VH-VL binders against q9nrl2r1430to1533. Designs and how they scored, part 30

Target 1, 104 residues: q9nrl2r1430to1533
Amino acid sequence: GGVHELSAFEQLVVELVRHDDSWPFLKLVSKIQVPDYYDIIKKPIALNIIREKVNKCEYKLASEFIDDIELMFSNCFEYNPRNTSEAKAGTRLQAFFHIQAQKL

## First folded at step 17 (VH-VL)

Design gg5
Fold by OpenDDE, last read:
Structure gg5 (fold): chain C 104 residues (1-104), chain A 122 residues (1-122), chain B 107 residues (1-107)
Amino acid sequence: as target 1 above (104 residues)
Amino acid sequence: EVQLVQSGAEVKKPGESLKISCKGSGYTFEDYWIGWVRQMPGKGLEWMGIIYPGDSDTRYSPSFQGQVTISADKSISTAYLQWSSLKASDTAMYFCARQGYDLKGSYYFDYWGQGTLVTVSS
Amino acid sequence: EIVMTQSPATLSVSPGERATLSCRASQSVSSDLAWFQQKPGQAPRLLIYGASTRATGIPARFSGSGSGTEFTLTISSLQPEDFAVYYCQQYNNYPLTFGQGTKVDIK
């Protein structure tokens, strides 16, 4: 499994995952590794979760897909100070996303 | 359906190297942690470590740190466990297992490979 | 590490009877507790995660309860296919650790 004809959402997720600045977003934050994360972030999400939702056809509208991606970045900026590597990566990846999302 | 298929049984001698494999299917391999669990003959389960194929993030149990190497090749949906020099005490069944997750940031083993029996004897 | 202790070591029950297995953690693991079933020559199978949530495809006769340091797996009416070894496992902190197992055999 895992080989499918890529929809626009699938393709965009692949591009996001392949981006050099995707590393903070690839997987759901582990509470073992970041014990206070879930005290702050109440709607956790990551690219692996978004990809799964895409594969399950849970996004009926582009706006729903975009909302989850924006939530992912919002969580990053809420938890990570601006001067962190995570926040900086998020800023760059979000800019990339905004450009690519115009094609949706 | 999610499946983990492991490589076949191994019969080795002390000092030999070994690399066993675990191939995942039915899901996006790079998006889930995959771990290795040892079960010595007639004994219980021991967590060895985990790897996230998407970024190769790897965590080891202190008991196995430096004793084995866990790796993954996401291009072929395969995880590996290897020894540079086997010992008789490495004789055991080795399972790979996928970690599912909840939205509270917890990860739990939800699917298991069938196991690979490794026998090390002179 | 968090030590997981299961009891009893062996539980002999008759088909149709209720089986109660205990698992204790040396420190709180919240609800990050899983139960696995293992039959001879087979891989472990996930029964319960989050202390009380049945995994997909697991019969309703299996139930998990508890939080913190005390946990219980209950098989309401033991079926012939339920005779096996059961392990609890905490995934609240590294290293991940398993109990030593409880063998459920036929009385």
Scores: ipSAE 0.923, ipTM 0.958, lowest interface PAE 0.4, mean pLDDT 97
Fold by ESMFold2, fold request of step 24:
Structure gg5 (fold): chain C 104 residues (1-104), chain A 122 residues (1-122), chain B 107 residues (1-107)
Amino acid sequence: as target 1 above (104 residues)
Amino acid sequence: EVQLVQSGAEVKKPGESLKISCKGSGYTFEDYWIGWVRQMPGKGLEWMGIIYPGDSDTRYSPSFQGQVTISADKSISTAYLQWSSLKASDTAMYFCARQGYDLKGSYYFDYWGQGTLVTVSS
Amino acid sequence: EIVMTQSPATLSVSPGERATLSCRASQSVSSDLAWFQQKPGQAPRLLIYGASTRATGIPARFSGSGSGTEFTLTISSLQPEDFAVYYCQQYNNYPLTFGQGTKVDIK
């Protein structure tokens, strides 16, 4: 890593958050609001958590950052059937992420 | 360092409107729920509601639904509590508080503002 | 709505002694229970979350225990700065609810 890599992760998270299809991923799913989520998803993650980890320099390798983003999408597809608005948003945001990640 | 700084004390008359503020710093404001808690003189704590500034997702206590408006402007890291028409019974201390989280999806208040005293008298 | 009931209402304790505060929920809240300390004229301060986890900067003399419907806050050796009102609060379901408080007074 370094200053350039940290600012690249930060900028990519900002771009993901501002994307129209980010809405299922902005915040850690609330157990009160979605009671069965944590019966199904055992490694939860969301953009708010990923941004905090970037800000605290908790990613030592770029692969760790990419793994958390991919985990976020994998959780979405595991919890949500493919025809749901959540899963469709996940598919579009993941495609956007793959394009942006190639520019790293 | 996480800080929540609230607007100053208010003295109002019944029927007037009021909007008080809570400015967060030292963290990514839009990424944390902010709640409002009322403490009437000599009484305990009452949860009024919470908002997620990132998407404006807002949840109210049934006791306060329709009585107040909770809002946020993430561009200036500020949450708001608003009355359209104050009553004498709204005289209280009002706290904002941030919610932290655990990885089991539970949210709990971890940092608090200093409080805003609102006095409503005829 | 989950009702949180604290006992006793007031607890008189000498410095150096142990204080034990109780909190009961009207239905299970699992371990989604926090304890707050509030001194006169101040905001509440988080002591314990998850029933038993100390918040950052909280001295080891504060400990929490319990799950389900019965919870306890223990102050193992009460210090002069610990005279305050203590609130439990459940965050297992909406509305989020506080107990009515336990005032810890100097004996």
Scores: ipSAE 0.812, ipTM 0.934, lowest interface PAE 0.8, mean pLDDT 94
Fold by OpenDDE, fold request of step 24:
Structure gg5 (fold): chain C 104 residues (1-104), chain A 122 residues (1-122), chain B 107 residues (1-107)
Amino acid sequence: as target 1 above (104 residues)
Amino acid sequence: EVQLVQSGAEVKKPGESLKISCKGSGYTFEDYWIGWVRQMPGKGLEWMGIIYPGDSDTRYSPSFQGQVTISADKSISTAYLQWSSLKASDTAMYFCARQGYDLKGSYYFDYWGQGTLVTVSS
Amino acid sequence: EIVMTQSPATLSVSPGERATLSCRASQSVSSDLAWFQQKPGQAPRLLIYGASTRATGIPARFSGSGSGTEFTLTISSLQPEDFAVYYCQQYNNYPLTFGQGTKVDIK
């Protein structure tokens, strides 16, 4: 447990990271590993980046936080075909997020 | 403030095992790659490998693949480098380093530990 | 692997003078090139990343230029604390590789 109380954004990010389907989203895609990724995705983002923004208090509104999370999923579905493990994981994680986001 | 603090100097004999550590603080440890770099006495820097503590994704240099094991325990913000059987040629300074990133998908070492000197001699 | 070659091996410069260090890659690394400074008994310190971006807290006298296969680190006016070994490193492809280093010492 942390020394400080978690804000709603911090707590939700922790829950997303701990989810079984978070694996495609934990870190920024490496262009070494996926050479064409940044030819397709123009606004890259991942949970580690979102968590950093939360920690730096860069989100002034819940809508801004939600927009970044949705962007993360949008990128996943744009790059990965529907039948891939990444897209399937994204679908499940997004559903989880939508439920949790109602609490914000 | 981002800090990487490594375990102390080691004096070992050939054939002995060793595990050295690197503890990160001042940032979310599991959210950044951390790597190991070897520097033999009077020589340059050699990339050994990297690990992402958040999912234990690990990459090795071909020169070090199978020669060492890189691991991490995110619960205590610590990365490890270990040998099952040391050789005299393993005598060197070993640095851990964090990788920062840009939004074009590149990762670069931005913070370094102070180094751990490992001396292996009979 | 991508081989990084630095020149010269040793550069003798007087305090206040300009120092120019070269780094060559065996194949293009785009702008995925970093420069590090290492003083005796210390860990390397990041100076430049992305070939030309100074890291936080790095004095303006340090500048990086180049792309593809040819890169340069320039120290416009050598200060006493700048005498050290400098390494370039590509992070464009695995394995990550360093140059062999350039030692900047006092003339």
Scores: ipSAE 0.925, ipTM 0.961, lowest interface PAE 0.4, mean pLDDT 97
Fold by OpenDDE, fold request of step 24:
Structure gg5 (fold): chain C 104 residues (1-104), chain A 122 residues (1-122), chain B 107 residues (1-107)
Amino acid sequence: as target 1 above (104 residues)
Amino acid sequence: EVQLVQSGAEVKKPGESLKISCKGSGYTFEDYWIGWVRQMPGKGLEWMGIIYPGDSDTRYSPSFQGQVTISADKSISTAYLQWSSLKASDTAMYFCARQGYDLKGSYYFDYWGQGTLVTVSS
Amino acid sequence: EIVMTQSPATLSVSPGERATLSCRASQSVSSDLAWFQQKPGQAPRLLIYGASTRATGIPARFSGSGSGTEFTLTISSLQPEDFAVYYCQQYNNYPLTFGQGTKVDIK
């Protein structure tokens, strides 16, 4: 992408990516690595995809951006049991997101 | 415009170490897998491995596991392929390539570097 | 590993003629199949992914078909710039594997 001033969405995505609990969300799940993932998750999304949408100015409203972030967490909790590291990381990252989203 | 630019041709002796590079531009480097593919003289393409610069997740072909090291420095949008001790049989063209993806969870090579020729001979 | 086998090894075609290239997988790769074109001294170029989807900027004369274990790349009317080596590649399972290539040369 081109060099430009960070928007609120861009900045928040950077903060999410840099968070210690972002590891389950950095990239779209590979069906090679998780063969049953796409049998369960029908609207896959990840931070790399969300960042690309931000860079392409696909979000016109904060609510659209928030919806994709919430979808990302929803997918995590749908696929991963509560006691997994992924779900626990997701819970913490989502809490962080909710705090940061108040600034949008 | 997505572009991968690789380091220049190398002429080495057996036993020497080597690290070649692949710099990505025109996209967010840390958000896409990048891989290495070998092509020996007059031969076909061989997948060596891939790395996700965002978290350094790395996957190797069994044929190349332990033979090379794939790494990346996302701060300068650069991926690396290195040998600790070259062999004559390492003589080949080496391509880096980015993996695009579909929303079905599949990843495919969509952009390629121009290649780096490595010649190893006594 | 999944073995990809291309045929024929060499295909001699006259300009304007139809070229049909085959790629077979030793086991099903679903539609996770890509076709690449490589000209001498150049890097491979993506033509088709998902077995049948043309990559951006690829002319309509290139088409891919098939699923599972049998795949075909078709060049409806061969142009002078189409003489090259073509590779299929599966990305359905690790390790990722390429066919040995089909050379399309002028008859």
Scores: ipSAE 0.925, ipTM 0.961, lowest interface PAE 0.4, mean pLDDT 97
Fold by OpenDDE, second read of step 18:
Structure gg5 (fold): chain C 104 residues (1-104), chain A 122 residues (1-122), chain B 107 residues (1-107)
Amino acid sequence: as target 1 above (104 residues)
Amino acid sequence: EVQLVQSGAEVKKPGESLKISCKGSGYTFEDYWIGWVRQMPGKGLEWMGIIYPGDSDTRYSPSFQGQVTISADKSISTAYLQWSSLKASDTAMYFCARQGYDLKGSYYFDYWGQGTLVTVSS
Amino acid sequence: EIVMTQSPATLSVSPGERATLSCRASQSVSSDLAWFQQKPGQAPRLLIYGASTRATGIPARFSGSGSGTEFTLTISSLQPEDFAVYYCQQYNNYPLTFGQGTKVDIK
């Protein structure tokens, strides 16, 4: 692809992806490996999907972008107990996101 | 435009090692699974495995587990398929393919490389 | 593994006629079924995913139907460029598996 100037959304997604605690969120949960996931989570989302939406200019408002990121965390906390590595990673990444989102 | 470009044809002898490549462009390489499919001469398609370049999560078909190594270098948008010791039976066309997704969590091969012909003979 | 069986092995059809290809799974794959077209010397091309959704750029004459274990690819009016081998593939469970293919040739 060509070189494009990164928007604030693009930059934030890059920072989220590069974060050490991004591993539970990089891609959608495999329904093959986690058969009950999509029975519980009705609006699945991940950073790759969010980045795709950003690249396609699907976010017209910052609030829409923030809503998808928050949904991603909400899904994690809904499916994963608090003591899991996924939930703990999510807690830290969400805190990071909240700080960065203030710049939007 | 999404495009997968594979390395050129290979002619090898049994026992030799080989690493072929698949370079993606026109999309964010690290955000999509990429897989390898074997097609022996005059035969059908065989799923070998897939890798997610973003975290190197790799899945193999049981038939190919331990027989090949799938890897990726997201810094250059390239996936690899390699053998430590080729056999004559490895002679085949090898395709790389990107797994696109829907919002329902389903993944399907939506774009394919042109294929790499590997010929192994003594 | 889930075995995918296609029928017939070869389907001879005249241009303009309807072609019906079948794909059966040894166990349910829900709607996680794709159809591919492959011409000699070329890579496969995605036609249908999710059992019934046409991929981008695929002509309307191609349609997919079915769920569970029985699936069908239909070409409503065969065009000269449609003579090829067609594969079904399930992506419902690992390992991902393809059918053995149906060759559509000219009658």
Scores: ipSAE 0.885, ipTM 0.943, lowest interface PAE 0.5, mean pLDDT 96

Design gg5
Fold by ESMFold2, last read:
Structure gg5 (fold): chain C 104 residues (1-104), chain A 122 residues (1-122), chain B 107 residues (1-107)
Amino acid sequence: as target 1 above (104 residues)
Amino acid sequence: EVQLVQSGAEVKKPGESLKISCKGSGYTFEDYWIGWVRQMPGKGLEWMGIIYPGDSDTRYSPSFQGQVTISADKSISTAYLQWSSLKASDTAMYFCARQGYDLKGSYYFDYWGQGTLVTVSS
Amino acid sequence: EIVMTQSPATLSVSPGERATLSCRASQSVSSDLAWFQQKPGQAPRLLIYGASTRATGIPARFSGSGSGTEFTLTISSLQPEDFAVYYCQQYNNYPLTFGQGTKVDIK
């Protein structure tokens, strides 16, 4: 990925973190705090990890960045029933992401 | 790259308040848990608690719950440890430390501040 | 609370020789075990995490092994800078707890 793509990814992560519905996604789920999470979710990801990967230039393709963000939402919907506050926040943040991604 | 710089040594009397600081640099401060660890003179290490600066999620060791306040100001990349009324038994070295993570949801201390010596004497 | 017990309290070893430090947990901590080195007047330094993974910049002479309740730190050829106190620490459950330390001295 080029310099402009990495800057755009960084800015998009900032916008996601600032969004009111980012709260379920800010940090990698702790197995101490949520003991059964890693029995269900095998490819964990969160905004803190995605930001670190952007900062370290670990995304070689734009599709890899987009895949991690979509994985983040998919994990949320897999772990949380649709009527939970987490799943509702995920739905709204995902919609916001799709709008912002059009600007990339 | 990662650096944690703590505030300087303190000499206090019992009953006084104190707030010591830990400033992080070389990484995205709000994205990593910061913990506080006490080391009493000639003794080992004791975990006091942790805070996630991104959302202020805070967890205390039962031994320190209600004894100290852990806080953070992510706008200046700084975490704090605070006493409202110091005791002589609070005399110790206090370290801040950042937690790294693995993709199995475990968090472990990877970088440490230099320590702040707090002396409380009548 | 998971109690971490280290042995021996003091280990006397000649430079160039092998040091073996033990750490026992009162209940299983899986592989959520770290080793730290601390020299007088200094902060702890991470050596090993995940029971056996060396932290960045840690020399290959440091190795960790074990899982569950029994863990070992091995220093295969002690250097002069390795004389210090070593702590194990579990991060499998709250409260996070440290062993009481093993001091590695010159024999």
Scores: ipSAE 0.793, ipTM 0.930, lowest interface PAE 0.8, mean pLDDT 94
Fold by ESMFold2, last read:
Parts: C-alpha cells; structure tokens; sequence
Structure gg5 (fold): chain C 104 residues (1-104), chain A 122 residues (1-122), chain B 107 residues (1-107)
C-alpha cells in the first residue's frame, strides 16, 4: 500500500495498544516467564512485533497486517482456557479490532 | 540508529538519593525491555533488573531487589535507576541496555548506553 | 543461579593469529548465550547471540559455537581493535548472569 495504508496500520496499532484489553498482547511472551508457551504456540506474535513490522514497511497488503492481528488472537485462544482473563480480554479486543479494521 | 543516551557522571555522599536516566531513540521505546547492569571498578558485569516500559512489568535480580528502583516514563522514552540512600559500595559504572528478542521467546541485550559513572565517597 | 565460568582469564595473542575463548555454564542454558566485547572506558558490545548468530555489523572473524553447558568464541585473525575483555552471558533463566571475563592482550 501507499502512505495512507501505512498511516492506517500505525493508527490501528496505536488504538489496539491503548485499549484496556491490550495487556495480554503488548509484548512477546517470555519463555523464562511462561516456559511451556513455545511448546504450544508455533507462530508467536504480539503488538510490539506487529508495530515493528509496520514501522519497517514489512506489510505489503492490508491482508498481511490483518492476518498477523488475527494470528495474535488465535494464539491467545489456543494457549488460554476460555474462562481466563487473557481469553476474555482477547475476545473483547478482537471485537474492537473488527470494528476498526473496516477502515482498511 | 538505535541509541541509548545516559545521564552524566555523579559524585555523591553516602545517604544521598540519586536517580539516573537512560533515553532511547531510533526505535519504539515502549516495545522493548530495557535493563540495568552494574560494573564495579575493575570488575565484571552484574545484571540488576529489567523493565518493559509499555506496561511497567519489572523484574529484579535477587541481589538488587529492594536496593534500587527501576522505572520508566514511556512518554519521554526514558528509563530510570534510583537509590533512596547511597552507600560507598554503590560506586560503579551503570549501563542501561535494550533487549532484542527471537521468536522462541528469548530476550538478549542488543544495544547499550554509554554508562553513567556513580562515585559515592565520604 | 546459573554460574558462568570463562577460561582462560587472560589470553596473549599476536595480531593476525587465532584466539579461542571458552565459557562453561553450571547447568544447561540451551543456546541462550551471548558474547560481548568491552574495551576500557566503553560500553559492552554484542558480538554473538543464540550461541552462534553474529549480531548485525559484527565481522565474520568472530564466530560462536556450543550449546548446553560448553561454549566457544573464536576470533580467526585478530585485528588491533579486537584487544579487549570478552564476556559470555546466559539469558536462559533469571537472574541473568555473566562470566567473569577473558582479557585478550597483545603478545
């Protein structure tokens, strides 16, 4: 995309990070802090990584950006039981994302 | 282009407080762990702790837990190390360092500040 | 706490020659090992991470190997700027720990 697509990706990431339910997604999970995470999650990703990819212009299509955001939520639901605070936050943030992604 | 710029050298007396700073630029500051490392005169490197500025998640070495405070203000891209009451044994060089990551969840120090010399003398 | 032990303490080497530095961990750290170079009055500089991956901008004469508890840094042809202290550091578990350093001196 053009400069308008890049600013839209940046703004959407900013809005996701500012959302109250972003806390499980802000940073790549540490294997020291959560040792079994990488036994379960094969394609890890988080908002810090997505923001870096936006900043480096690594997304060529809006679909690539959307795919990474959806992967982030999918990982959350795979690792975390449905009744956890993490999974509930993921559900709410994903709903917010779907509304905001209509701008793309 | 990643840079970490630390505050200048300090000469203090025992019992005084001190807060030194580390300003990051050339990257999204809040998205990377930043740590503090002590080097006593003529000695090796000691990890003190790390902070994630995005949410203030902070981890201390047991040797420094309760001895120092690590904090960050992401609005000005700055991390801090502070003492409420300095001792002569706090005389050392203090480095801040950013952690890069791999997709196996490992974090490693990739960029370092220039160091802040703290001298605490009677 | 994982203790990192480096050997030798000091290594005297002529320019153009090969230097081999050893680092041993008290328990397995997998490949979560970094090597740093530090010159007097300067900050450490990342050379190698993941035991064997060169950091960006690090010359090919620096290579790392090993996994588990035994690690090696090799400098294949020493340049004048390579005379420094070298530290290994594990990041497999908290607390993060450094070796005591190996000083590489001109012979």
Amino acid sequence: as target 1 above (104 residues)
Amino acid sequence: EVQLVQSGAEVKKPGESLKISCKGSGYTFEDYWIGWVRQMPGKGLEWMGIIYPGDSDTRYSPSFQGQVTISADKSISTAYLQWSSLKASDTAMYFCARQGYDLKGSYYFDYWGQGTLVTVSS
Amino acid sequence: EIVMTQSPATLSVSPGERATLSCRASQSVSSDLAWFQQKPGQAPRLLIYGASTRATGIPARFSGSGSGTEFTLTISSLQPEDFAVYYCQQYNNYPLTFGQGTKVDIK
Scores: ipSAE 0.809, ipTM 0.932, lowest interface PAE 0.8, mean pLDDT 95
Fold by OpenDDE, look of step 23:
Structure gg5 (fold): chain C 104 residues (1-104), chain A 122 residues (1-122), chain B 107 residues (1-107)
Amino acid sequence: as target 1 above (104 residues)
Amino acid sequence: EVQLVQSGAEVKKPGESLKISCKGSGYTFEDYWIGWVRQMPGKGLEWMGIIYPGDSDTRYSPSFQGQVTISADKSISTAYLQWSSLKASDTAMYFCARQGYDLKGSYYFDYWGQGTLVTVSS
Amino acid sequence: EIVMTQSPATLSVSPGERATLSCRASQSVSSDLAWFQQKPGQAPRLLIYGASTRATGIPARFSGSGSGTEFTLTISSLQPEDFAVYYCQQYNNYPLTFGQGTKVDIK
């Protein structure tokens, strides 16, 4: 596809990735590290996957993109107790996302 | 098209340092694990370690822990493998490889560099 | 570490014949098993991942089967370009480990 002009989705993903609280979400959870993760989470997703979908133009509507981001956070809160660093990071990142998503 | 291009062959002496490179293209470099695999002359494949350029998360094989350093510069889509002091026994072909993923949390090497031959002799 | 053992070390077959390669893991690796093909002077090429899924562009004559500790790579009808060394590799646990390889040569 070559060089593309940065779309609103691409820009938002970049901002999410660069955020200090993105670390739990950068890559798909490894089942080597977390053996029971995929027994609990049935629709796994991460920012790298979402970015790939954006790059492949798989999102036709903003709602589809937002749904995947919300799924990512939902998975985090489903698997991680509220007092964990992951859940706390997720809470902050989600708040950031909700502000940025208003620009879509 | 996904491509991994490695730096050229190296001829070194024992005790010298070396850093070889692997440049990825055709995909978002920071979003995929990249690993190094050693193949000594006439021998099989040996996993050395992997790094996730997005956060520099690095995992080593116990056999190579402390023997080499794996790093990455995502700004130029490049991964590195380096030695502080080469040994004759480091003579081998070194491959970099990208790890693709499934949606079940598994990662497998799906694309490979062409290899870098390192020869260490006095 | 999980030890991967391939057999036979060398498999001699004629073009058009069926080739069956075995890979055994010292403990269960579930379906986290990949097969690679390597030709002289070339990098390995992914053939199969997830024990039984063909990678993109891999001919249908290549198939993988098995789970747990016993795995098989089958080439239904060997083509001239298939003579090479084949490696299995588990990615179920660290460290990732390869089999020692099976060389498929002409009978």
Scores: ipSAE 0.900, ipTM 0.948, lowest interface PAE 0.5, mean pLDDT 96
Fold by ESMFold2, look of step 23:
Structure gg5 (fold): chain C 104 residues (1-104), chain A 122 residues (1-122), chain B 107 residues (1-107)
Amino acid sequence: as target 1 above (104 residues)
Amino acid sequence: EVQLVQSGAEVKKPGESLKISCKGSGYTFEDYWIGWVRQMPGKGLEWMGIIYPGDSDTRYSPSFQGQVTISADKSISTAYLQWSSLKASDTAMYFCARQGYDLKGSYYFDYWGQGTLVTVSS
Amino acid sequence: EIVMTQSPATLSVSPGERATLSCRASQSVSSDLAWFQQKPGQAPRLLIYGASTRATGIPARFSGSGSGTEFTLTISSLQPEDFAVYYCQQYNNYPLTFGQGTKVDIK
C-alpha cells in the first residue's frame, strides 16, 4: 500500500486500541503470565505487533493488514471458550473492526 | 532510533520523597514494557519491576514490592520510579530499560537509559 | 526465584585471545537467557538474547550457547573495548534475575 493506506491502517489500529474491549489484545501474550498459550496458538499476534508492522511499512496490501487483525480474533476464539470475558470482548471488538474496516 | 533519557542525578536526605523519570522516543512508547534496574555502588544488577504503559500492568520484584512505586504517563512517553520515604540504603544507580519481545511470548531488555544516580545521605 | 550463578568472578585474558564465561540457572529457563555488557560509568548493553541470538549491531566475535540450566558466552578474539563486566539474565519467570557478573580483565 501507498501513503494514504498506511495512514488508514494507523488510524484503524488507534481506534481498536481505544475501544473498551481491546484489553485482551493490547500486547503479545506473555509466556510467563499464560504458560500454555504458545502450546495452543502457533501464529501469535496482538495490537502492539500490528502497530509495529504498520510503523515499519510491512503491510503492502490492505488484505495483509486485515488478515493479521482477523488472525488476532481467531487466536482469541481458539484459546478462549466462548463464555469467557476474553472471547466476549473479542466478539464485540471484531464487530467494531468490521464497521471501521469499511473505510479501507 | 530507540532512546531512553532519564532525569538527572539526585542528592537527598533520608525520609524525603523522590520521583525519577525515563522518557522514551523513537518507538511507540505504550506498546513496550519498561523496567527499572538498581545497581548499588560497586555491585551487580537487580531487577526492580516492569510496567506496560498501554494498560499500566505492573509487576514488582518481591524485594521491591511496597518499597517503590512504578508508574507511567503514556501521553508524554514517560515512566517513573518513586519513593515516599528514602533511606540511605537507596543510594544507587537506577536504570530504566525497554523490553523487546519474540513471537514465543518472551520479553527481554533491549534498550537502556543512561542511568540516574541517587545519593541519600544525612 | 531462579538464582543465576556466573563463573568465574574475574577472568584475566590477553587481547586477541578467547574468553569463555559461564552462567548457571538454579532451574531450567529454557532459552530465555540474555547476556549484557557493562563498562564503568555506562548502562548495560544487550549482547545476546534467546541464549544464542546476537542483538542488532553486536560484533560476530560474541556468541552464546546453551539451554536449560547451563549457558556460555564466548568472545572469540578480545578487543580492547571488550574488557568489561558481563551479566547473564533469565526472563523465563518472575522475578527476573541477573547473575552476579563476570569481570573480564586484561591479563
Scores: ipSAE 0.773, ipTM 0.926, lowest interface PAE 0.9, mean pLDDT 94
Fold by OpenDDE, last read:
Structure gg5 (fold): chain C 104 residues (1-104), chain A 122 residues (1-122), chain B 107 residues (1-107)
Amino acid sequence: as target 1 above (104 residues)
Amino acid sequence: EVQLVQSGAEVKKPGESLKISCKGSGYTFEDYWIGWVRQMPGKGLEWMGIIYPGDSDTRYSPSFQGQVTISADKSISTAYLQWSSLKASDTAMYFCARQGYDLKGSYYFDYWGQGTLVTVSS
Amino acid sequence: EIVMTQSPATLSVSPGERATLSCRASQSVSSDLAWFQQKPGQAPRLLIYGASTRATGIPARFSGSGSGTEFTLTISSLQPEDFAVYYCQQYNNYPLTFGQGTKVDIK
């Protein structure tokens, strides 16, 4: 995306990316690194993809943006057992997101 | 428009260190893998490695592991390739390239820099 | 590593003729195969990804087919600007590997 004033969606994505627990979500999972990921996850998504959609103005409603973020977390909890560091990070980041999303 | 602009040609001697750069623009730099590809004179393309600027996740080809260092500074949308001690055999064209992605988890090189010629001779 | 082998090494074709380039992988790479075009003194340019999808701005005369271990790049009617070296590349597994290239020159 270009340099311009950040929208509410853009700012929230930046905050999510900068969060300490964003590491499992920064980029689309590589099939090389996780060969079985796409056998399980049917609608893959990550913060880099969500930010791209924001930059391309693909979200017309806040609900659409929120749905993608929730999908991202849902995928994490579907693929990763509860006791994994990924799932734990996801739980914390999702809680943060829910607080920030109230501003939308 | 996505663009990758690399630093200028280098003429070095064996044993010298070198760090070349690749600056991305027209997209969110930290959200895309960026890689380096070597092309020796009159030869084909060789994958060296990739880095994800957003978290500095780095992958090397076994042939280049320990021979070069790949890094990135997302604050200035720049990736780097560096040698601690050049050899004559490092003489080559070096390309940086961005990896696009599909929703099946595959990453492919979609945009390339113009290349940086590195000449190492005594 | 997955070895990519291209054939022929050199393909001599007249303008307007059909060109068929082959790329073989030493093991299956599914559809994770890209084709690049490179002209002297220039950077490679992406033509095809996912074995059969044309990159943005690539003319319709370029087409890719195949899966697993056998792939083909077809140029339906060679234009003067199409004479170049073509590389296939797998991105199915590390290390990423390129074919040795096929040079398409004028007959």
Scores: ipSAE 0.923, ipTM 0.960, lowest interface PAE 0.4, mean pLDDT 97

